# VH-VL binders against Pre-rRNA-processing protein TSR1 homolog (Tsr1): the designs that were tried, part 8

Target 1, 166 residues: Pre-rRNA-processing protein TSR1 homolog (Tsr1), of Drosophila melanogaster (Fruit fly) (q9vp47r84to249)
Amino acid sequence: APFLVCLLPMHEQIDPMSALEILKSCDSELVVENSPSGIVYINLPRFKQRFAFVTPPVGRGNELIALDYLKVCDTTLLLTTAAFGDDEIFDRWGQRIFNMMSAQGIPTPVVALMDLESINPKRRPAAKQAAQKVISKLLPEEKIMQLDTASEALNVMRRIGGQKKR

## First folded at step 1 (VH-VL)

Design p7 (framework fv_ponezumab)
Fold by ESMFold2-Fast, scan of step 1:
Structure p7 (fold): chain C 166 residues (1-166), chain A 123 residues (1-123), chain B 112 residues (1-112)
Amino acid sequence: as target 1 above (166 residues)
Amino acid sequence: QVQLVQSGAEVKKPGASVKVSCKASGYTFTSYYIHWVRQAPGQGLEWMGRINPSGGSTKYAPRLQDRVTMTRDTSTSTVYMELSSLRSEDTAVYYCARGDVYTIRSTYYFDYWGQGTTVTVSS
Amino acid sequence: DVVMTQSPLSLPVTLGQPASISCKSSQSLVYSDGNTYLNWFQQRPGQSPRRLIYKVSNRDSGVPDRFSGSGSGTDFTLKISRVEAEDVGVYYCMQGTHWPYTFGQGTRLEIK
């Protein structure tokens, strides 16, 4: 069965489709299949791994629907961004949904940081450190993974594929 | 229809502060960022910073970050830009503009502009 | 900061003739999502800027089809296929890929 992954934005201004496009760039041989239900299947034949990506609605009023998605997934990829500054790694939506998912005991997440390559190179170390500080307060053992390039996407896919299935 | 309406012209002395307002209507105020851009007489455009009206989070151009402050009032759908320690070089038309390139609405970047507020710094 | 360089700075053109404005960035404007956030603005005398083009080649609603944008990476072009009197003004390219956002110095289009 495919490994079911929830792409969960931790900022309501993050476009999960942008993350998905980067993930698709990880291998020239991958096969993508879009389902009518909105599930995106990614088959990596060279790695003998199949993934199914779902993207819940986000923002105020969508909390319970997002939790329903999280409850059925094998893992969650939390999407964070450096584009909106150090104080918006998690916006109010991100903080709220994270608190709710923590209370429900849903799958241990993988955390990705996007948009670091769009930041002035001199500021990237500070931005990455700020994001890591936010994550470390909430998930002490979790290291944030950068998600901007094809090679970084490959590392994220490996991390996701290595998680325990529900 | 989407509108951004700015406050009237200001004349200030060097060293003073100026606070310009931008009132939004015709859309959900908290769903879009508001940017500030200025233009000195006969010169090009300079981005000053932006505010997220939802949380109040700001990001300022490095050159201006020690002098500029952006705030919002969600009850009136109004954004404010305050520039302190005014110099003659701050004489410009100040514009507010709606937009954000990093969202589901990434195509709505700098898509609507206010009419501009002339700020003159003179002795 | 990313430097945006426009050429020419002054563009006299005869009515009905084509016009072309170049914009070059000091860094690649390709974002991590594969999109390029290069915009073109028009500022008519005494008016606020108006966006003509977003993401390199997409026209805003109400923008005449005589305006077109093209380019990739660091080199971009705005073309007007046949210049009309109402096109007089200053044109600016602008990048939204890197903070802080930066504009080109502007190209003044004038009728000969």
Scores: ipSAE 0.005, ipTM 0.481, lowest interface PAE 11.2, mean pLDDT 84

Design p8 (framework fv_ponezumab)
Fold by ESMFold2-Fast, scan of step 1:
Structure p8 (fold): chain C 166 residues (1-166), chain A 122 residues (1-122), chain B 112 residues (1-112)
Amino acid sequence: as target 1 above (166 residues)
Amino acid sequence: QVQLVQSGAEVKKPGASVKVSCKASGYTFTSYYIHWVRQAPGQGLEWMGRINPSGGSTKYAPRLQDRVTMTRDTSTSTVYMELSSLRSEDTAVYYCARDIRYFGSSHAMDVWGQGTTVTVSS
Amino acid sequence: DVVMTQSPLSLPVTLGQPASISCKSSQSLVYSDGNTYLNWFQQRPGQSPRRLIYKVSNRDSGVPDRFSGSGSGTDFTLKISRVEAEDVGVYYCMQGTHWPYTFGQGTRLEIK
């Protein structure tokens, strides 16, 4: 019965486990339980809420499997980065899976922007704008959330926890 | 065996452009970044930029971004680095190097090309 | 840009003796994933650079165990426990945590 979250990389080179480690840092009282199946359970006492994180396989040939994950999850956390260039916020996989999700109805998306701290400070505003522009084409009301620090992780967890449970 | 083979030495006049190639073999070309690093005579290593052969996206060192262009051809597994408006201080050995694709970081460029000497002289 | 400072720049060593190279960064090299992307390269005369160490202390395949890396945050060290004749060359530290990637000035290891 935990709130089920799909960690979906929109670029094949994004490591969803890196995102998960940042999310785990959001609270000192947070309790983590790992399952042999690869599901990571997080109990966040501050919100009186339990989360379960799953990561589908990504890349060519995995589109239908990824969509099956999305169908059973309560929400999807789309993982993006500008580290690969402003023209590659979504790679070919990301563009394809996003189009497929959009055609079938995205269940409950939240969008995270990772690795902004790895980009030259003077380029960060432009990188964030490039990422926002990509998302706004199909999700005009959706605002990208940064996901690099513990404070940002807490904001992402709060937003995820506020979504409608399936 | 994994190998990066670069084009031969170039001699150019100031103001000209040079285009160096780096041909990959022995691995999946689109699974690894290609970085370009140069070394002026008697000096250290300078990172110039990288290209993702899969999407073609690039990241250049700020000092060089107005003069450097990196491209790739997936049909020949070849990366190109073009440097324009050449100056005598661009005289260097230019290296390409493979790096595992990992967002925001470098895993230490595990395989390097043999280097291409570019001499800029009047 | 992150400045990488190596010392010494010239390191004459007697064959069989230990050698140590320091590398200091102007900013912490701990990345958001908890890893530290500090790397060491060796360049023998007339050759391309060769990877020795990645993520502070991980030795590349084929690199002799006499090479070791250590450090954290901003202070890093490469050690050679017993210098061999084949170790002659220039050693570079390199940070891969912050854009743009930067190298130290290099340390030239020479046999006395």
Scores: ipSAE 0.000, ipTM 0.487, lowest interface PAE 12.7, mean pLDDT 85

Design p9 (framework fv_ponezumab)
Fold by ESMFold2-Fast, scan of step 1:
Structure p9 (fold): chain C 166 residues (1-166), chain A 121 residues (1-121), chain B 112 residues (1-112)
Amino acid sequence: as target 1 above (166 residues)
Amino acid sequence: QVQLVQSGAEVKKPGASVKVSCKASGYTFTSYYIHWVRQAPGQGLEWMGRINPSGGSTKYAPRLQDRVTMTRDTSTSTVYMELSSLRSEDTAVYYCAREFGYDSPWYFDLWGQGTTVTVSS
Amino acid sequence: DVVMTQSPLSLPVTLGQPASISCKSSQSLVYSDGNTYLNWFQQRPGQSPRRLIYKVSNRDSGVPDRFSGSGSGTDFTLKISRVEAEDVGVYYCMQGTHWPYTFGQGTRLEIK
């Protein structure tokens, strides 16, 4: 019954476990269950939803494995960051896997932008715009969601829960 | 000055292990993968594996997977390659080389000077 | 593993004459992003390899224009239009499209 969600970093230096910790902070009544298989279950009673999070290996040579995760998941949470520069929202891995997703016709994902609060406030609008431009090339109607705070995490969880199951 | 500086030559007996270091300077250490490539005397180049210095993730050549270990120390900007159960055919010059972490022409654009490892009884 | 086959393996050349090295891959080197990750390296005696060409035909900074790369799919060529004494060494093709990365056997360029 749970929504199976792939946490897919679009930059090899993004730690998907950091995103997962932020997501875990979204509700004080949330229940987390860790599986030996590496699947992390998050039960969110207020939405009457159970989520299962998986993280594929990332980086060159893992493209086909990542695509296999994407094929079996109900949705994908793309993790982006501008912490490494506005011109490096997607690294080489991110560019490759995004193109492969497009070619395979994988369903529309949810996109998160991390680490915006670690960036100088004057640079944040440009960083967010750079990330949005990269995403808009394939997903023109998709808006990037910030993922730095508990309240933002709750909005991301709600957005994910609204996706159709496979 | 952008450099990769490797540790000195090693002489080992069969069955021993060797650990070679590669110290990066002059660039952001965590933005580039470090690959290891070896060359037996009079032979060609063989790719051994790579490490992402940021997260520490590794990819090894299948034939060496059970014997090779790559690690890094971000505080010293140094990558290590350890090869165990040494055999005479492991006698080679071992090179580290960098690759930029995204789609860039920086594949193997900078190489260390090489470390000679001799395995002899 | 992708097998990279170079020919010739030994290339004696007269100074000032052209030289060509062939590199063939057992599989297409076109990656899903449309790029072909075929590189050429030069190794002078006693030195580390130096990249000459990346993505089939792009010269590295500082590489003389007498060096050129061409090819597509599985067949690639490195050409030196006028061989100079400093070009002596071993030349390797290398693919970065498929894991594990693989090199050709090397072509030893010598002056006649």
Scores: ipSAE 0.000, ipTM 0.470, lowest interface PAE 15.1, mean pLDDT 85

Design s1 (framework fv_satralizumab)
Fold by ESMFold2-Fast, scan of step 1:
Structure s1 (fold): chain C 166 residues (1-166), chain A 122 residues (1-122), chain B 107 residues (1-107)
Amino acid sequence: as target 1 above (166 residues)
Amino acid sequence: QVQLQESGPGLVKPSETLSLTCAVSGYSISSGYYWSWVRQPPGEGLEWIGFIYHSGSTNYNPSLQGRVTISRDNSKNTLYLQMNSLRAEDTAVYYCARDEYYDWSSGYFDYWGEGTLVTVSS
Amino acid sequence: DIQMTQSPSSLSASVGDSVTITCQASQDISNYLNWYQQKPGKAPELLIYDASNLETGVPSRFSGSGSGTDFTFTISSLEAEDAATYYCQQYDNLPYTFGQGTKVEIE
């Protein structure tokens, strides 16, 4: 069975499809199949593993639907960005959905930080620290992973595939 | 001393693909910095096209992202620019330039090539 | 994208004059702004980086100031060799954007 991954934006302005495009770039030999249901299947031969990616609707009123997605997934990839400000790594949606996930006991997520390469290099260390600080307060042992390049995408896929299946 | 030298076809027809080369000497492009392409239509201002980081990752001006690819060959110490679906508006002098990443002055272009004129005309 | 508005578009002045060019960003870019000089037929050359720092080898008559959204570039005692087009450029965020340029002509 595929390893089922929820792509969960922690900011409403993050497009999870942009993260998925980066993940698809991790290996020239991977096979992608799109389902009419919105599920994206990725077969990654080098890990001998199959992944299925789902994206819940986000924003006010979609919390329970997002939680339903999270209940059936093996893991969650939290998508964060500092592109909207170091003080807005999680917007109001992100804060709310994360609190609900924590209360429900959703399995430990993997956290990705996108768009660092679109930020002035002088600001990147501060942006990384701001994102890590937010995550560390909520998940003390979780280290944020960068997700901008194909090499970083491969590391994220490896990290996801190493999580325990439900 | 670091030097950059662009080369290209000079004349390209509309709808064709442009291929430009930038030969770098005096510094290994895989060792550091961002490496940018910037263009300037005759008599007009400067427009940033995109860059490649020394690691190989790229970023493009959103206005051009669907048409542009920047790549490199580390063994030849050379940068490349490829642009599809050329129009008359793409007529410009094309420059390659080094972004001063080392001192956190990215976007501070410390070395520029001489530029190569690309004319898009039938 | 961050819009850079430069003024004036052109000016004419005499050797020994002081000239000032301004640059306005559409949003706060702190001090992440550079100034370049471009002589006819040549590539641009860096004069000022980080709003106010003079590049090595650049004459002290050139200076820059400002922060946030409003920036100025000054040539304190214009010389004949200063006839050129001057550009501001922000590097606070991608894409990098340039002002439209100011042409400085010597009378």
Scores: ipSAE 0.000, ipTM 0.454, lowest interface PAE 20.1, mean pLDDT 85

Design s10 (framework fv_satralizumab)
Fold by ESMFold2-Fast, scan of step 1:
Structure s10 (fold): chain C 166 residues (1-166), chain A 124 residues (1-124), chain B 107 residues (1-107)
Amino acid sequence: as target 1 above (166 residues)
Amino acid sequence: QVQLQESGPGLVKPSETLSLTCAVSGYSISSGYYWSWVRQPPGEGLEWIGFIYHSGSTNYNPSLQGRVTISRDNSKNTLYLQMNSLRAEDTAVYYCARTRITVYSGYTYYFDYWGEGTLVTVSS
Amino acid sequence: DIQMTQSPSSLSASVGDSVTITCQASQDISNYLNWYQQKPGKAPELLIYDASNLETGVPSRFSGSGSGTDFTFTISSLEAEDAATYYCQQYDNLPYTFGQGTKVEIE
């Protein structure tokens, strides 16, 4: 069975399909199959592994629906962004859903930071450090992973594939 | 045009279980949107009960969680509400409503189509 | 739970008058507020969403404003068919809550 991954935006302005397009760029021999149900299947030859990506609805009123997606997935890829500044790594939705996930005992997620390439190169180290500080307060053992380029996408896919399957 | 129509027993006794039906026409409930139940006690305001997403996932008002179940039958294009342990305070007009939630162009949550409502009186 | 307080509970006005209803949230809800109209024996109908956005098909005499905790709903030129109870509703936090309603009577 494929390794089931939830793409969970921690900010309402993040488009999870943009993250998925970056992930697809990780290997030129990657095979993609789209399901009528909205599930995206990816066969990654380099890891001899199949992935299935799902995206829950985001925003207030969607908390329990998002949690239902998380309960059936093998892991969750939390999507954060540097585009809105250090105070908005998680927006109100992100803060709320993360607290609910913690209470429900969801398996350890993988955390990705997008949009570092869109900010001044001299400010990128500070922005990444600010994001890591937010994540480390909530997930002390988790290192934030950058997700902007094909090589970074490959590292994220490897990290996801290394998680325990349910 | 989307239309919703509630139906139910009208009069129920305390401690019994309430079962309400909402028939939907003009749109397939499995194809999209959230589908909600809202009630209104006589002379009082509106109270949100809960919703079911087109995928089957549910969300309930915490004050009623454990007493209420919202379900659906996709083949009949119908929504259901079950409420256990009825009390006099559960006397109300019960509405089903389609709920629109948007997140990408800003967050909105509102009820865009409502049924006519069905009065449920709980008395001994 | 977020409490929504409407004032006045009722008002009486003449056709052509401008009427104002207020809604106060017990905590900051940004602009996550809707206004509904409910005529006797009918289900509520959405008039305004996101504090100030007019729903399609709703007459332009209806308007909304405000943010944070204080919100206003205005009918700029009252018509006979506007006799109804009006409700505000917040969607900032669960559970979604409504105000107690303001009854608008034409006399």
Scores: ipSAE 0.000, ipTM 0.481, lowest interface PAE 16.2, mean pLDDT 84

Design s11 (framework fv_satralizumab)
Fold by ESMFold2-Fast, scan of step 1:
Structure s11 (fold): chain C 166 residues (1-166), chain A 121 residues (1-121), chain B 107 residues (1-107)
Amino acid sequence: as target 1 above (166 residues)
Amino acid sequence: QVQLQESGPGLVKPSETLSLTCAVSGYSISSGYYWSWVRQPPGEGLEWIGFIYYSGRTNYNPSLQGRVTISRDNSKNTLYLQMNSLRAEDTAVYYCARGYRGKSYWAFDIWGEGTLVTVSS
Amino acid sequence: DIQMTQSPSSLSASVGDSVTITCQASQDIRNYLNWYQQKPGKAPELLIYDASNLKTGVPSRFSGSGSGTDFTFTISSLEAEDAATYYCQQYHNLPYTFGQGTKVEIE
């Protein structure tokens, strides 16, 4: 059975399908299958693992639906971005859903930070720190992983695959 | 497979607003990538104007900020460029291009054929 | 802004010659540099990404090397269809910037 992964944007402007494209780049030999239901299956031979990715609706009014996705998934990949500045790692949607996740007891997520390569190198440490600080408020032990390159995508996939299956 | 096609007025008068369209086929513009505009004055080099990325967020070359707006229509799978306060120096071939993130790189991997815009009275 | 200085601005060479173009960044950009070919009247086309990687489908006579601030692009055996202007482009920092171009003419 595949690991079921929820791609959860912490900002309404993040497109989870774009994050998925980066993840698909992690290995030249992986196999991708798209289902009619919108589930994307990725078979990663080097880990001898199969992953299934789902994306909940995002934005005001979709909180409970997103939480329902999180409850059935083996793990959650939280998507954050540096593109909107250090003070907007989470928008209002991100703040709400993150607080709700903590209250619901959702399994420990993996956190990705995208778009660091798109900002001035001198500002990248501050962006990483801002993202880590937001995450550490509720998940003190969780370290944010960069997700911009194929090598980083492979590290994220490895981290996801190392999570306990339901 | 993926194709980009620019269109526009060809001739614009100084101080007017330029409006260009880029029709994308073979890929949904809201599903990934950075969708960019790049221009080239006659006989000169390439200048990046800005992009709109998969989420709808835009970023513009600071030298042109305040004059440029990039937008999209997801239902028509189309990109738009608007530039205000046109000057003769804005005469150029305007390209739309896809900014691709592959396994380890970011590059403009697909370009439209370009549309010439002349700013003249 | 990162300035990309490209040299020479133009060159003339014969079919079969080896051609070298250089590109210098005003600051360290690691290997975050691409090379494009633009034939007369056509849009630019990506040839090399990440300083040294050949795009699939591009002839093996094209190559790139370098890191940091100094980069080189080489055509090992020039063909008539290689008459074009070549541009380097950095993507380490916004705004993305291009070199001024090198025009390669066949004599």
Scores: ipSAE 0.000, ipTM 0.482, lowest interface PAE 12.0, mean pLDDT 84

Design s12 (framework fv_satralizumab)
Fold by ESMFold2-Fast, scan of step 1:
Structure s12 (fold): chain C 166 residues (1-166), chain A 122 residues (1-122), chain B 107 residues (1-107)
Amino acid sequence: as target 1 above (166 residues)
Amino acid sequence: QVQLQESGPGLVKPSETLSLTCAVSGYSISSGYYWSWVRQPPGEGLEWIGFIYYSGRTNYNPSLQGRVTISRDNSKNTLYLQMNSLRAEDTAVYYCARHRGYSKGLYYFDYWGEGTLVTVSS
Amino acid sequence: DIQMTQSPSSLSASVGDSVTITCQASQDIRNYLNWYQQKPGKAPELLIYDASNLKTGVPSRFSGSGSGTDFTFTISSLEAEDAATYYCQQYHNLPYTFGQGTKVEIE
């Protein structure tokens, strides 16, 4: 059975499909199958693993639906971005859903930080630290993973594939 | 200063594909910000079409997904809009516009092009 | 999609008058609302962001207020150059949506 992954944006401006395009870049030989239900299947021969990606609706009023997605998935990939500056790693939606996940006892997610490549190299360590600080508030043992390049995408896929299936 | 300039064919037939360009000067489109397309039918209000983020990520108005592609050429500092399956209802002035990218998100549209009128008629 | 409804659709007033336009969102958008001015034949221009913040360079006679679903835009002493259509815009959720516009004419 595929490893079921929820792509959960922690900012409403994040397009989870854009994150998927980065993840697809991790291997030139992977196979993608799109289902009519909106599930995206990725077969990664290098790891001998099949992944299924789902994206819940985001934004105000979609909190409970998003939590339902998290409850049925094997893991959750939290998508964050450095694009909006160090003080806006999460927007209001991200803050709310993150608090709700913690209250519900959702299993430890994998956290990705996008758009570090688009900021000044001198600013990247500070941006990464700001993102880590936000995550560590409720998940002190989780380290954020950069997600901008094919090699970083491969690391994220490896981390996801190493999680225990439900 | 930052300037945006749209250009296009002016007149397009129904069912054809529209191609618009937006030349940007005074700022490198690969250095930051979200770059959007917004349209305005004659005598009507504004409708957001979609954006491309300086990283290359795109997002489209759900009502137009499947018909619209936004792209860029960093070497020419130019944005592009393609819209297929044109209808008379797509007649509008098309604007390109910039919004914040580095901090506080899509705060507002701070620079707009002059707009280019596209008429869809046989 | 969040629907933005402006009132009135048009108004006429004299130089020196105080003019008020309202904007109502179909759901709570907090303070994530901008106001733009559009003069005939020109692109929109930002006046107010985040419901109440005046953009640098914009005359102080323009102001905004409100949060949640109800927002107000005011011109405290109308000038001849203020003849334009004014639009509210929400950015709380994608897709970004605009009000239908309010045309302000000077008598």
Scores: ipSAE 0.000, ipTM 0.490, lowest interface PAE 11.7, mean pLDDT 85

Design s13 (from s11 with heavy chain Y100P G102Y K103F S104W Y105S W106G A107T I110Y; framework fv_satralizumab)
Fold by ESMFold2-Fast, scan of step 1:
Structure s13 (fold): chain C 166 residues (1-166), chain A 121 residues (1-121), chain B 107 residues (1-107)
Amino acid sequence: as target 1 above (166 residues)
Amino acid sequence: QVQLQESGPGLVKPSETLSLTCAVSGYSISSGYYWSWVRQPPGEGLEWIGFIYYSGRTNYNPSLQGRVTISRDNSKNTLYLQMNSLRAEDTAVYYCARGPRYFWSGTFDYWGEGTLVTVSS
Amino acid sequence: DIQMTQSPSSLSASVGDSVTITCQASQDIRNYLNWYQQKPGKAPELLIYDASNLKTGVPSRFSGSGSGTDFTFTISSLEAEDAATYYCQQYHNLPYTFGQGTKVEIE
């Protein structure tokens, strides 16, 4: 069975399909299959792994549905963004769903930071460090991973593939 | 040092709209932080009213939503609070405060001295 | 909304005494709790953040501990200037909510 991954936006402005397109760019030889149910299957031969990506609905009123997705997945990829500044790595939805997820005992996720490439190059190191400080306060042992380029996507795929399957 | 100073009418009539200002010095309100309003009825505890992020995004306590507007003027480095349909129960000292720095911190690190608003005829 | 309940509502103590205030949240708030001091006629002042971290410049006689739903604030050697009302505040969920306050009086 493929490795089941939940793409969970921690900000309502993040489009998880944009994150998925970046992940698809990680290798020219990968094979993608889309299911009618919205599940995206990625076969990555160089890792000898198959991944299945699902995205829960987000926003107020969707918390319990999102938690149900998290409970059936092997791991979660939390999507954060630098596009709205240091103070909105998690928006209100992200803060709420993360607190609920932590209370439910959901396994430690992998955290990706998007849109760092969209800010001024001179300010990127400071912005990345600010985001890491925020993530470390919420998830003390987790290091954020950038997700803007194909090579970064490959590193993210490797990291999620290394998680323990449930 | 960062300083905040509230000002406004000391007495307002029921059903009127309250307008308060908060002058900020020592820090540019356009450069960061959330900026909050908190009130305290005489002899009682603290109630968070709402905040505005330096980008202009706002959020309000649901108990007061629909009656409250928080805004800012970056050129004057000033915050504003408007509350409509005032009632005697709105009598309180109104504080402006800097914070949180980050949405999830919830920490108010600098406060104004407060301004007493009495709602009576 | 998350309800914050403090105990006791008031206490009287002498200079040099150790005093303890507790704060209980109606649900798990992890360590997302701050403590404030408010002296008569003054605005509140932050003393402790994230349940146990002392704000820079605040005397070391003030301390905080706890996580989840039960939190404690301690003044280890009470001084005359500590006469004030102390508030806990959660930031786990919006709206931010405060405890009802504990009045500390010095005889």
Scores: ipSAE 0.000, ipTM 0.482, lowest interface PAE 15.8, mean pLDDT 85

